# Designs tried in a protein design chat: VH-VL binders against Uncharacterized FAD-binding protein C1783.01. Part 33

Target 1, 263 residues: Uncharacterized FAD-binding protein C1783.01, of Schizosaccharomyces pombe (q9us28r162to424)
Amino acid sequence: YGIFAAPILDVRVLTNPGAVKRTYNLCLDISKYPLLEGKDWKIGGSFGIMPPNSDAEVLHLAHLLKIPQHELYVTKVLRTNGGRWPTIWGEDKPRCLYTSLYHIFKWCSDFISKPPTKSLIRLLAEHTLNPVEKSVLLALSDFRQDESYCRICTQSCVTLPDILEAFPSCHPPVDHLISALPQLMPRWYSISNDPSLANKRLEMAFTVQEYHSPNGQSRTGICTGFLEDLALAFLKARHDGSLANKKFTVPMFRGVQQNPFAK
Short names: E, the ipSAE of ESMFold2; O, the ipSAE of ESMFold2 at other seeds; V2, 0.75 times the mean of E and O plus 0.25 times the DockQ between their complexes.

## First folded at step 16 (VH-VL; framework fv_ozuriftamab)

Design n3 (from m5 with light chain R27K Y91W; at its last look DockQ between E and O 0.98; V2 from the best seeds 0.75)
Fold by ESMFold2 at other seeds, look of step 16:
Structure n3 (fold): chain C 263 residues (1-263), chain A 122 residues (1-122), chain B 106 residues (1-106)
Amino acid sequence: as target 1 above (263 residues)
Amino acid sequence: EVQLVQSGAEVKKPGESLRISCKGSGYTFTEYYMHWVRQAPGQGLEWMGGISPNSGGTGYNQKFKGRVTISADKSISTAYLQWSSLKASDTAMYYCARSHNLGREQNWFDPWGQGTLVTVSS
Amino acid sequence: AIQLTQSPSSLSASVGDRVTITCSATKSLSYMHWYLQKPGQSPQLLIYLGSDRASGVPDRFSGSGSGTDFTLKISRVEAEDVGVYYCMQSWKYPWTFGQGTKVEIK
């Protein structure tokens, strides 16, 4: 599968005055999307967006892992214990990847949208120097009792960076960490228009997903946060008259195109 | 060129109704949002609420919800702020203000109307 | 609601003084907007998107800051700069203003 960089043709803010949630409509140019012969886009069909993590989140994680900025961008051989690389369509197996830590954290690893698994927390415990911190992580990863894990990790929206902040003596090997992290997955959207009638344009609406970290800080979901940042930059550029100097694209691909009412 | 012209000052008694207006000119009325901002005598500015004239969608600061009604008539490029029953505490200057809607943080008021002084006393 | 706190609440300046007004937010923001309300007048846009000057605003006015702390500066105050200055956020409804900074000229 090829990820297509769909240009943004237009952004419309759907948020009414006084609304508590922010919503946007994106219009994407799919005129150059490489369709296989006989395939088309259908209203009610699906497409996937492959959202990257933000640079801020990647740099924050690198800081917590004590990775020097120059090492973050160096292309090198990185080894994994599994996962589908470099995309979700790859085989689930151990690999040697020729890439940078930045690229892996930016595009490939999901360290934000899902709580760390118990096996990941156990890896962290095994590399934690402070004995009190280690015992807490071991208890949190205990497969015999789920109550603390569910309360802290699942219900409180805890992420890997949150754990690394709370346990500063935790220093896992980066290659083991990468192999233990889930792969960043696409987010699926329904096509809200008929692209064959709309001259190969896709419209989609999204509402920004917000949640709170354990320290009370607001955060956005990976995909809707990424889309909002693009939307804001597009709107500002259009207002400033600088839109012609900028390119805004959404990494996307075609999904299932069957109408559920046809059956 | 863009101008917001508000209706004239009002002197009212508690319990009376009132509707004040704000007429926009020099721009496409339905492409911008209109807001109402309150300034009590000697006090600061408070956002009261706003309207999308194109869709008719409104929203209110919780402090004023149920106390006022915001509406617009896009055929005459006019927004309204209305009370069904005024209180003495409603004595204030009321401004309309236009905003873009450019997403999170990217909205400001420009221009403002000249203000409508509403005085409510027995 | 996001609360904005300005400092100072009031000041008296001589012509030619440098004036600094701060606005602190209860949430991390990227942009602050600033208005001037001259005596007897409506508020007027001064600075938008943190640092952009509105049309006709002289370059002695500048805005800066990010995170929770934002600043408006007047490099050389003139007699016409008297009035109340307000910061405003549009991150989330309800949109809110600072309490105002009253600037008087001696």
Scores: ipSAE 0.671, ipTM 0.875, lowest interface PAE 1.3, mean pLDDT 87
Fold by ESMFold2, look of step 16:
Structure n3 (fold): chain C 263 residues (1-263), chain A 122 residues (1-122), chain B 106 residues (1-106)
Amino acid sequence: as target 1 above (263 residues)
Amino acid sequence: EVQLVQSGAEVKKPGESLRISCKGSGYTFTEYYMHWVRQAPGQGLEWMGGISPNSGGTGYNQKFKGRVTISADKSISTAYLQWSSLKASDTAMYYCARSHNLGREQNWFDPWGQGTLVTVSS
Amino acid sequence: AIQLTQSPSSLSASVGDRVTITCSATKSLSYMHWYLQKPGQSPQLLIYLGSDRASGVPDRFSGSGSGTDFTLKISRVEAEDVGVYYCMQSWKYPWTFGQGTKVEIK
């Protein structure tokens, strides 16, 4: 499966006045999607979206890691100790990647949606200079005791940036971090229309998923936050009359519509 | 010209019912949300609730929930604010206001109605 | 609910003065919207989407800000600018207004 950049044709806001959650409908142009022989889109079928991290989150992480802005975008050879590269379909092995740190953090590494693992926290502890900060990280990474880790990391929705912010003497090597971070995974959605009756247009609805950070700031889920940002920019551009000057696309791919045992 | 024209001032007693109206013109009524905003004498502005005229979906500020009903008749481009039993504390100026539906934080009120003064006293 | 606190609550200015009104939110926002209610009138839109002026609003009015702090400025106030100024957020329902800033012209 290749990732297809589906143009956004329309956005409808489904949120009613007074609603607690925000809901949108996207209309995507799939007319140029390269379908395999004998395949078609079906009502109730599925498709995947490959959400990137936001630029704000990538730049914030780069700042915390002391990566100069210009170095972030340079294409170079990056070495990993594992992971499935360049996509989630790749083989899980050590390798050399020809890309930029920006691309890795933007499209490939999940440093937001899950708390750091104990092994990642151990890596952070090993590169922390302040003895008090180091002792806290060592306690969090203690494989014999889960109470502190569960309370602080999982139940409080702590992310890698939150740890780096809280422990300013922590300076881990970037290539070790990239090897230790989980890869971004697709999010799955159902097709809500019949694309053959709608001129190869795919409609989908989503509700923005919200969570709270340790300092009380709200966060959105990676995919629904990404989709909301696109929707907002599209709606603003349409209101301003500037749609023709802008390109709004959703990186997506067709899900499994048939199985090998279907008649 | 986009206009919102509200019904005239009302003088009522506690316990009476009342429905005030807001008629939109110069635009497609179902493409925008309609809201009601309260201003008690000498006080600031409070969002009471709103309606999507296309779907009929309504929502209320918790402060006013159960106190009022918001509705619309899209065939005549009119929104309504209704009380089944007025209280003296309902004495205020009531504005209707139109908003776009452009997603999170991209919505503002333009235009506003001229206001309907509701006075509730024994 | 997101609270908006305006400062000052009131002020008195001479024609030609620079006036600055601030609006502080309990949540980080991208945009603030601003209204003027002249004496005896309905509110009217001044600034939307943080910095965009509504039609017919003179360029002496400007909006700015980010995060939790937003500002409305009148570069040279005129007699017709008298009234109560309100900020408003539309991030989440209930949509809320600041308490208002009364501007009097000497």
Scores: ipSAE 0.674, ipTM 0.874, lowest interface PAE 1.2, mean pLDDT 87
ESMFold2 (binder alone), look of step 16: mean pLDDT 93; pTM 0.958

Design n4 (from m5 with heavy chain S55Y; at its last look DockQ between E and O 0.93; V2 from the best seeds 0.72)
Fold by ESMFold2, look of step 16:
Order: sequence, then structure tokens, then C-alpha cells
Structure n4 (fold): chain C 263 residues (1-263), chain A 122 residues (1-122), chain B 106 residues (1-106)
Amino acid sequence: as target 1 above (263 residues)
Amino acid sequence: EVQLVQSGAEVKKPGESLRISCKGSGYTFTEYYMHWVRQAPGQGLEWMGGISPNYGGTGYNQKFKGRVTISADKSISTAYLQWSSLKASDTAMYYCARSHNLGREQNWFDPWGQGTLVTVSS
Amino acid sequence: AIQLTQSPSSLSASVGDRVTITCSATRSLSYMHWYLQKPGQSPQLLIYLGSDRASGVPDRFSGSGSGTDFTLKISRVEAEDVGVYYCMQSYKYPWTFGQGTKVEIK
């Protein structure tokens, strides 16, 4: 399956005045989606969205890793020993990739939605110069007990950038870091309309997922934050009459189309 | 021309009920949200709550929840603010204000009604 | 709720003066909206979406800012600019206003 850049046809704000959560409806144009022979879209079926990290998060991570601006965007050759990364559905095989660190952090690596693993924290500790900082990271990565890790990393919604900010003497090699980071995964949504009746339009609703970082800053989930940013830009462009000059697309792909509870 | 015209000034006693109105004209009433904003004597502006006239969904500033009711009648393009039992502290100027709903941060009030002065005294 | 603090609370200016009003928020925002309430009148929109002027607002008014700090500037104040200026956020309910900045012409 390939990833399709579905144009946004319409956005509706579903949020009522006074609501604590923000909810939107998107209408996507799937008329040009390359369907396999004999396949179609069905109400109650599923589709996946491949959300990128925001540019702000990518640039912040690059700054924390001390990656010079020019090195971030340079095309490099990256060789893998196996697995299916950076694909989700591809074969488990070695690969030779021509890409940039920017593209990897933007589209391939999940450094925001999951707390760093103990294995990743161990890698960070191995590359931390300050002995006090190193001892803290070693304690967090201790496989003999989970209390410190769960309290600090999991329950407090700590991310890799948060750790790098808190431990300024930590300088991990970027290639080791990339191999240790989780892959960005799709987020799954249900089709809320019948596209066959609606000129191959796909409608979906989403609610913005919010949480607070350890420093008290509000953060959004990667996918719903990405979708909200697109929705806001679309609504503003429509309001000011610039919609025809803009491209708004959602990277998506077809999922399972047999919902036993469809009605 | 888009206009919001509010009902006239009110003088009431504590414990009385009151409903004030705001009639919109020059635009499609159900495409916009309507809000109520309070200004106590000599004080600043305070958002009280709002309504989506098309769907009837309402929301309130917690400070006023349970104290007022916001409603609308879309057949006559009119929004309402209602008290079941007024207090002396409800003495204030009350404005209605229209907003788009263009998502997070992309909303502002334009236009405002002329205001309804509510005086609650013995 | 997101609190907005304006500075100064009041000021006196002469016609032709440059006036700057600031609005500080308790969280980072992308946009601030500004209103003027002239004596005896309802508020009226001046600036929306941070820097866009409402219809009929002279170009001597400008809005700017980012993060937690936003400003409204009057490049050359006129006698008609008297009143109370309010900033407003629409990031999260309850929507909130600054406490106001009273501008007098002397």
C-alpha cells in the first residue's frame, strides 16, 4: 500500500462554545486513490493517517543534538541491516536509503508520542559527560526496578527532547539515536460516510488530544495536532479568500473495509 | 450591514427574573456564534458564555454557570440571556457579540450589540 | 483560565504622540485580538489575528507580538482615539480579556 496525499475538500468546526475539547470534521477527496482490483470504500471501514512531526519539534531536537543547520538537510546514504524501517508494510530486508536527517526526524522517528525506552535512556547515559547527570540516567534505565522510570518518564509524559534539555552534557551519536528511536506509526480512523454515495468523499471527525509536559507546557498528540494545524490553515484560507492558492493534503491509506457493526 | 440590536435597559429588584435579547440582522444568523459579555460598573469585559444558534449548543464561563441561561430562536435571529433570580451583584452592562468559529485562536467579536444596562436594586 | 495583563493601566497622550500598549499572557499564543471602547459606547474591533486591521480602522493602528507578549501601537494618536483598549484571546474557553488600558488625550 502506498501513502496517498488526500486533498482536503472541507473543514467544519464541531466544537461548541465553552467546550474543553476541540473537535473538527474533515472531508477528504479520495477520488484518485489507487484502489486495487475489486476493492472499494465502505461506511464504517478504516483508514490510516501518517502524521509527521512538526517542523518546530524537528528543529528543536536538532538544536538539542547540536546538529548544524546545513547537516540537517544534506542528503546522506543510510544503510540498514534488516527490518522494514522506514516502511510499515515493506519487506524485512537490508536497505540503502538516500535521505536527510530532517526527513528521518520529520517522517520516520517517533520522539514525541512515547516516553524514551530504558534502552534509549541507557544509550543516553553512555554518552553523558557530567557524572551526576550520568548517574541519574543510569538509575532511570535500571532494569532491576521500574519505580523511578514509571514515575518520571511514563506518568509525567517525558519525551526525548525533555531529557536532552534536562541533561545538557548528553551528546549521543545521531546514527545510534536513530536506530534506537521507535518508528512513527499510523493512526487509525473510521470512515463516517458512504463514499460511493458522496462522489468518493471521505469524512472523519477527530478530537484534539492534549497533555502537559513536565515543564507545564501544553502539548498535542502528533496526529490530532497535525490535523488541527491543517484544519486551522484551511479555515483561515477559506475565510480570507486564498483557498485556491493553497494545497491542503492528508497523507493516508486504506485500511480494513468490513465493519460488522455498520448501519 | 451587520447589526446586533439589544433590548432596552432594565431596572429590577433582587429575586426577580429577567430575559434580555439580542437580534441579529444583515447576516445568516445560524452561520455564526453568539456570545454574551458582561461589564460591571467601572470594570472591564468578561465573557459569560455563548451559543451555536444552528445546533443550540451552549457553553458558559464557570463563574456564571447555573446563574444564567443562554438560548436562541433562529426563526427570528434572536439570542437571549436569562436570569431566574437576580442579585444586586448582577448590576452591569451586558453586550451580545458575534463571532465566527474558525478553530483555535481564530475567533474575534465583530460586531457588538449596543449593550443592555441591567440595574438590580432595592 | 488564560490571564491577560495589559500595561500600562492608563496613560495620557498628546495628539501626535506614539502610544504603545502591551498585553502579556500566561501561556504562549499565536494571535491576539484588540478592541477599543470609546466613552459611552460598546467595544469595537480594532485588530484581529494579531495584526489584521478591522474594516474602517486607520493604518496608524498596528498589532504585533509572539509567544506571551503582544503589542498594540498607535503611531500618531488622534483626539478620537480616547477610550479603553482591551486585548482578548480565543485560544481556550473561557475566552478572556485584558483588564483594559485607558487612553486620555491631554
Scores: ipSAE 0.671, ipTM 0.870, lowest interface PAE 1.3, mean pLDDT 87
Fold by ESMFold2 at other seeds, look of step 16:
Structure n4 (fold): chain C 263 residues (1-263), chain A 122 residues (1-122), chain B 106 residues (1-106)
Amino acid sequence: as target 1 above (263 residues)
Amino acid sequence: EVQLVQSGAEVKKPGESLRISCKGSGYTFTEYYMHWVRQAPGQGLEWMGGISPNYGGTGYNQKFKGRVTISADKSISTAYLQWSSLKASDTAMYYCARSHNLGREQNWFDPWGQGTLVTVSS
Amino acid sequence: AIQLTQSPSSLSASVGDRVTITCSATRSLSYMHWYLQKPGQSPQLLIYLGSDRASGVPDRFSGSGSGTDFTLKISRVEAEDVGVYYCMQSYKYPWTFGQGTKVEIK
């Protein structure tokens, strides 16, 4: 199987007046989705969306890592020693890939959804020159000091960019950083209609997930933020009468042999 | 042309009930939100609440929750603002206003009704 | 709730003056919407989506801004521009207005 670029057929705003959270419905065209023989879409089934990181987040990370613009987009050869990286499918095997740092950060690396792991923080500490900054990072990564890690990193929704901003003497090698970052994973959604009876379309609803960063700034989750941005652009294009000149797609795939209750 | 026509001015006493109306024309009533906005004498504009006529969902500014009821009748393209027991402090101009439903930040009021002056005095 | 604070609260201008009204928000926004309430009238849409003029609004009106600070400008004010100007956000319920800016001519 692969990732299918499902066209958006319609967007409806489900948010009622006075609601605290924003909710949307998407209608996706799945008529051209390549199904295996004997398989079909089921009401109440699941599908995955592969959300990219936003360009703003990728460029911000590149700035914090001091990656020059010309180096960010240069195609390079990347060799792996195994695993399924950069995809979530395929065989667990060594690979030779031709890609850029931009595409890795855009589609492959998860540097926003979860706080950095202790092992990632330890890598950062190893490449931090200021001794005060280094000692703080080492303490956060210490398996014996879980209270500080939980209070600072997990409970405050700290991300890798937040740490790089707070620790300016931290200069990890980019190749080591990429190998230590978790893979960007799909987000799972339930099918809210019967697509076999409804013109081969798939309907799904989502609520925008919001949280506050350590400085109080509001952030959205990667997938629901990505979906909201698409929804807003679609709605504006329809209002402006420019919808026919634009293409809006969601990178998605039908559920695989994974836990169907994962959300 | 899109129009919102409100019911006429009202003079009431404290404790009385009142329902004012806003009739929309020139557009598909169920495709837009309808809102009520209050303007007390000499003061600015306050959003009171609104309704999604297609789904019937209502919401209120906490300042007015429990004090008013917003409803709509889709068959006659009319929204309502209703008090069960008026207070003197309810003396104000009340506007209905239509908004698009285009998601975060992409909504504005256009058009507005002509306003309904409600005077509540002993 | 997102608070919007307009500045100035009132002003007096002569015909032909440039008028600038600001609206500051308690959180970052992408768009501000602006209304004019002429004396004895309902509010009417002036600017939407930050910079788009409503139908029939003269090009002397312009809107700009991002983040927490937004501006409405009248390049050469005319006598019919008298009234109270309001900014409004539709980011999050409850939707809120600025307190208003009263513009008087002469």
Scores: ipSAE 0.621, ipTM 0.845, lowest interface PAE 1.3, mean pLDDT 86
ESMFold2 (binder alone), look of step 16: mean pLDDT 94; pTM 0.960

Design n5 (from m5 with heavy chain N54D; at its last look DockQ between E and O 0.86; V2 from the best seeds 0.66)
Fold by ESMFold2, look of step 16:
Structure n5 (fold): chain C 263 residues (1-263), chain A 122 residues (1-122), chain B 106 residues (1-106)
Amino acid sequence: as target 1 above (263 residues)
Amino acid sequence: EVQLVQSGAEVKKPGESLRISCKGSGYTFTEYYMHWVRQAPGQGLEWMGGISPDSGGTGYNQKFKGRVTISADKSISTAYLQWSSLKASDTAMYYCARSHNLGREQNWFDPWGQGTLVTVSS
Amino acid sequence: AIQLTQSPSSLSASVGDRVTITCSATRSLSYMHWYLQKPGQSPQLLIYLGSDRASGVPDRFSGSGSGTDFTLKISRVEAEDVGVYYCMQSYKYPWTFGQGTKVEIK
């Protein structure tokens, strides 16, 4: 079984007045989730959410990569050299994928939550025309020392979009970029209720994670930011009476509680 | 329709205790948060703190923490603001105000109570 | 705390004038809320969620803004619009108000 689009049945704001952090409770409809034989949901158990990148971040990246608007959404064939990408638990094999660049950036590639790898920065340097910019990227990707990389990329929470903004002569081939980007990975959450006693409804609580980007603006973690955006939209729709015209879903799955890479 | 009715004006001396009230009607009291807002004479508006009537959870602006206590009795749809020892600087108009709890940035005050003037002098 | 600074602090307008009040925040926000406190009265909700008018608020009132700068406009001010206007943010506790803009009508 793959990723299940669980409808949101209800949202509760758990944040009390005066709280520093924001906390929410989601109630999800899991009545149609395909459970394995002999398995069921248990309070205190866990499940995974596959957080997408926001549309704003995907469109921003596409703009920085100079991807024409018409190309972003067109279904294309993409061939991989091996590994499990874009799947998390699939076989390690070459694949032929029929998908769009939008779908890949939205659901498959992590270009926000992790700093660019030295390998990725090396790829960027190889496709940078300005000699000064190229020299900086080569220094950051130097495999013989980590000081510059740690200070700039890791400690400053630098992302791929931040690098592309800072190095405007960098024009990597998109298919090579996709191969070099980390895969979006699930985030794990605890079940707050017993769904067998709650008519196949799953409740979970989350607290929004916040951090600061290099330009000083506050950013949220990919998953809790995604969940908060859904929660806010749901709450507004319920308040203004438009819930019946909208559908809110969370992409989730019941996890194997063992090493997922051993299976 | 929806109304917040506050207790009447108070004239007090420094060191006295005081509890003022705000009764909500025309809505389900526990579905909304209640807040207290201070307006010193000739001054602007200042959020003091609030309460979730359902859970009893409270929070305070640091400026007022330890100086006042916010509470609610959901059985009579009433919120309270209380001082154990008033100061002359507590002379102000005090408003209760209801807010939705719709998450980040999606909260505003509607309605407001009529205000309770507290005068602490002599 | 997020600070809100209103401009101007006061103004005097004639009936029919266009009035513009600005509110500047110390961080980027999506929404601003606006209140009017008429003389001798409690504050009342005017605009919420940036641009939505509260019940009974005439169409001459509009709210707009992006990032750190938000604006309340009265397209044709009327005598009943006298009072002090406040902006408010509910992004993060403590919730804060602007210092107020006193509008007098002549």
Scores: ipSAE 0.571, ipTM 0.826, lowest interface PAE 1.9, mean pLDDT 87
Fold by ESMFold2 at other seeds, look of step 16:
Structure n5 (fold): chain C 263 residues (1-263), chain A 122 residues (1-122), chain B 106 residues (1-106)
Amino acid sequence: as target 1 above (263 residues)
Amino acid sequence: EVQLVQSGAEVKKPGESLRISCKGSGYTFTEYYMHWVRQAPGQGLEWMGGISPDSGGTGYNQKFKGRVTISADKSISTAYLQWSSLKASDTAMYYCARSHNLGREQNWFDPWGQGTLVTVSS
Amino acid sequence: AIQLTQSPSSLSASVGDRVTITCSATRSLSYMHWYLQKPGQSPQLLIYLGSDRASGVPDRFSGSGSGTDFTLKISRVEAEDVGVYYCMQSYKYPWTFGQGTKVEIK
């Protein structure tokens, strides 16, 4: 059920002058997509994109966790405490994985788009040396008081990196942290054309999703930010005449279900 | 070869209407955005708004929204800036400028029109 | 709106001098665009996409920078370089300019 690296054939900027939000159209080459027997693409249908975290976010997290850059890329054995990660459909169990921390943070762990759970915050508190910092983290994870957690973590769009920056005495073990993080999940998009009439080309539009961090800095959604970065690089390469020297692909797959784990 | 030619200088009284024009040549008019930039006497440059001539979609700096109307006639490759009621504070040089649209941060003005001086006084 | 602040606001240079103009943004950007408005003329593009020179612009002009700080340099000023220099961002509407840097030749 693999993920297909669809080449980008064209990008159009749909953003009008004065627009608050940025909107783009992508044209993808799906001519080599391995369709199952008896299936085809339909106008108005959907497909999934598997967005990676940006390298900047991965390197920033590694810095906050005090992981030396050379250790980030080496293959090692990683142990999880449970969950289906790195699989979407697999059993909820502990696993031993042979991969790099870079690959895990790049493609598998969602440390940006979801606020840390109370359980994760409790793990962070247990590994925090400063007693004032520890008491704040314990209060945020308190099951008896939801108001502070909702206001600070969910409504303010707090991420794991934000907590690690705010609590410098927090030094969680990396393998426990990875096992506690949510999996990166696909994002779903609508097909805006008839691919059979367009020689197996898939068109989709997206609007960049922007949010503000607690300190007021702007952030983009992980998938639409990833797509915008690809779009910008494509447009610049086409303008500079360097397009033939570069490859631009979108990791995607065909599907009709958003979450097959759901009851 | 790519040129933007604006209409001539205007002297008007407060309350009068005015439409100034910018004609593009040497390129496909509908493939680029057209913008209007104001320069008050002795002052810097200020983006007023722009138009996609292909779709007619417009956008405005909030400072000027409701005070001016931007439009285009793609059949004659011409963009317009229009006031329904001028004020003395509208005295300025007005430039049209063409932009590429290559996504976030990848847009700049080239070329600019020669400018249209609008003077609004008693 | 993203504010751009240029420094200096004015300078006087001799022919052959090296001139540096800075532009500071209220948020992080990847690219800055630069224009020159010579006396009595329309603005003209000098530098786009941070460092690319517009057609016909001499190589004594260069642009650099990232984050919040961007720089335009003239390696050897000539008499024809008089005018007001403006930086511009196109990250987010409204697109904005710096307040300008007036360059005079003494």
Scores: ipSAE 0.622, ipTM 0.849, lowest interface PAE 1.7, mean pLDDT 87
ESMFold2 (binder alone), look of step 16: mean pLDDT 94; pTM 0.960

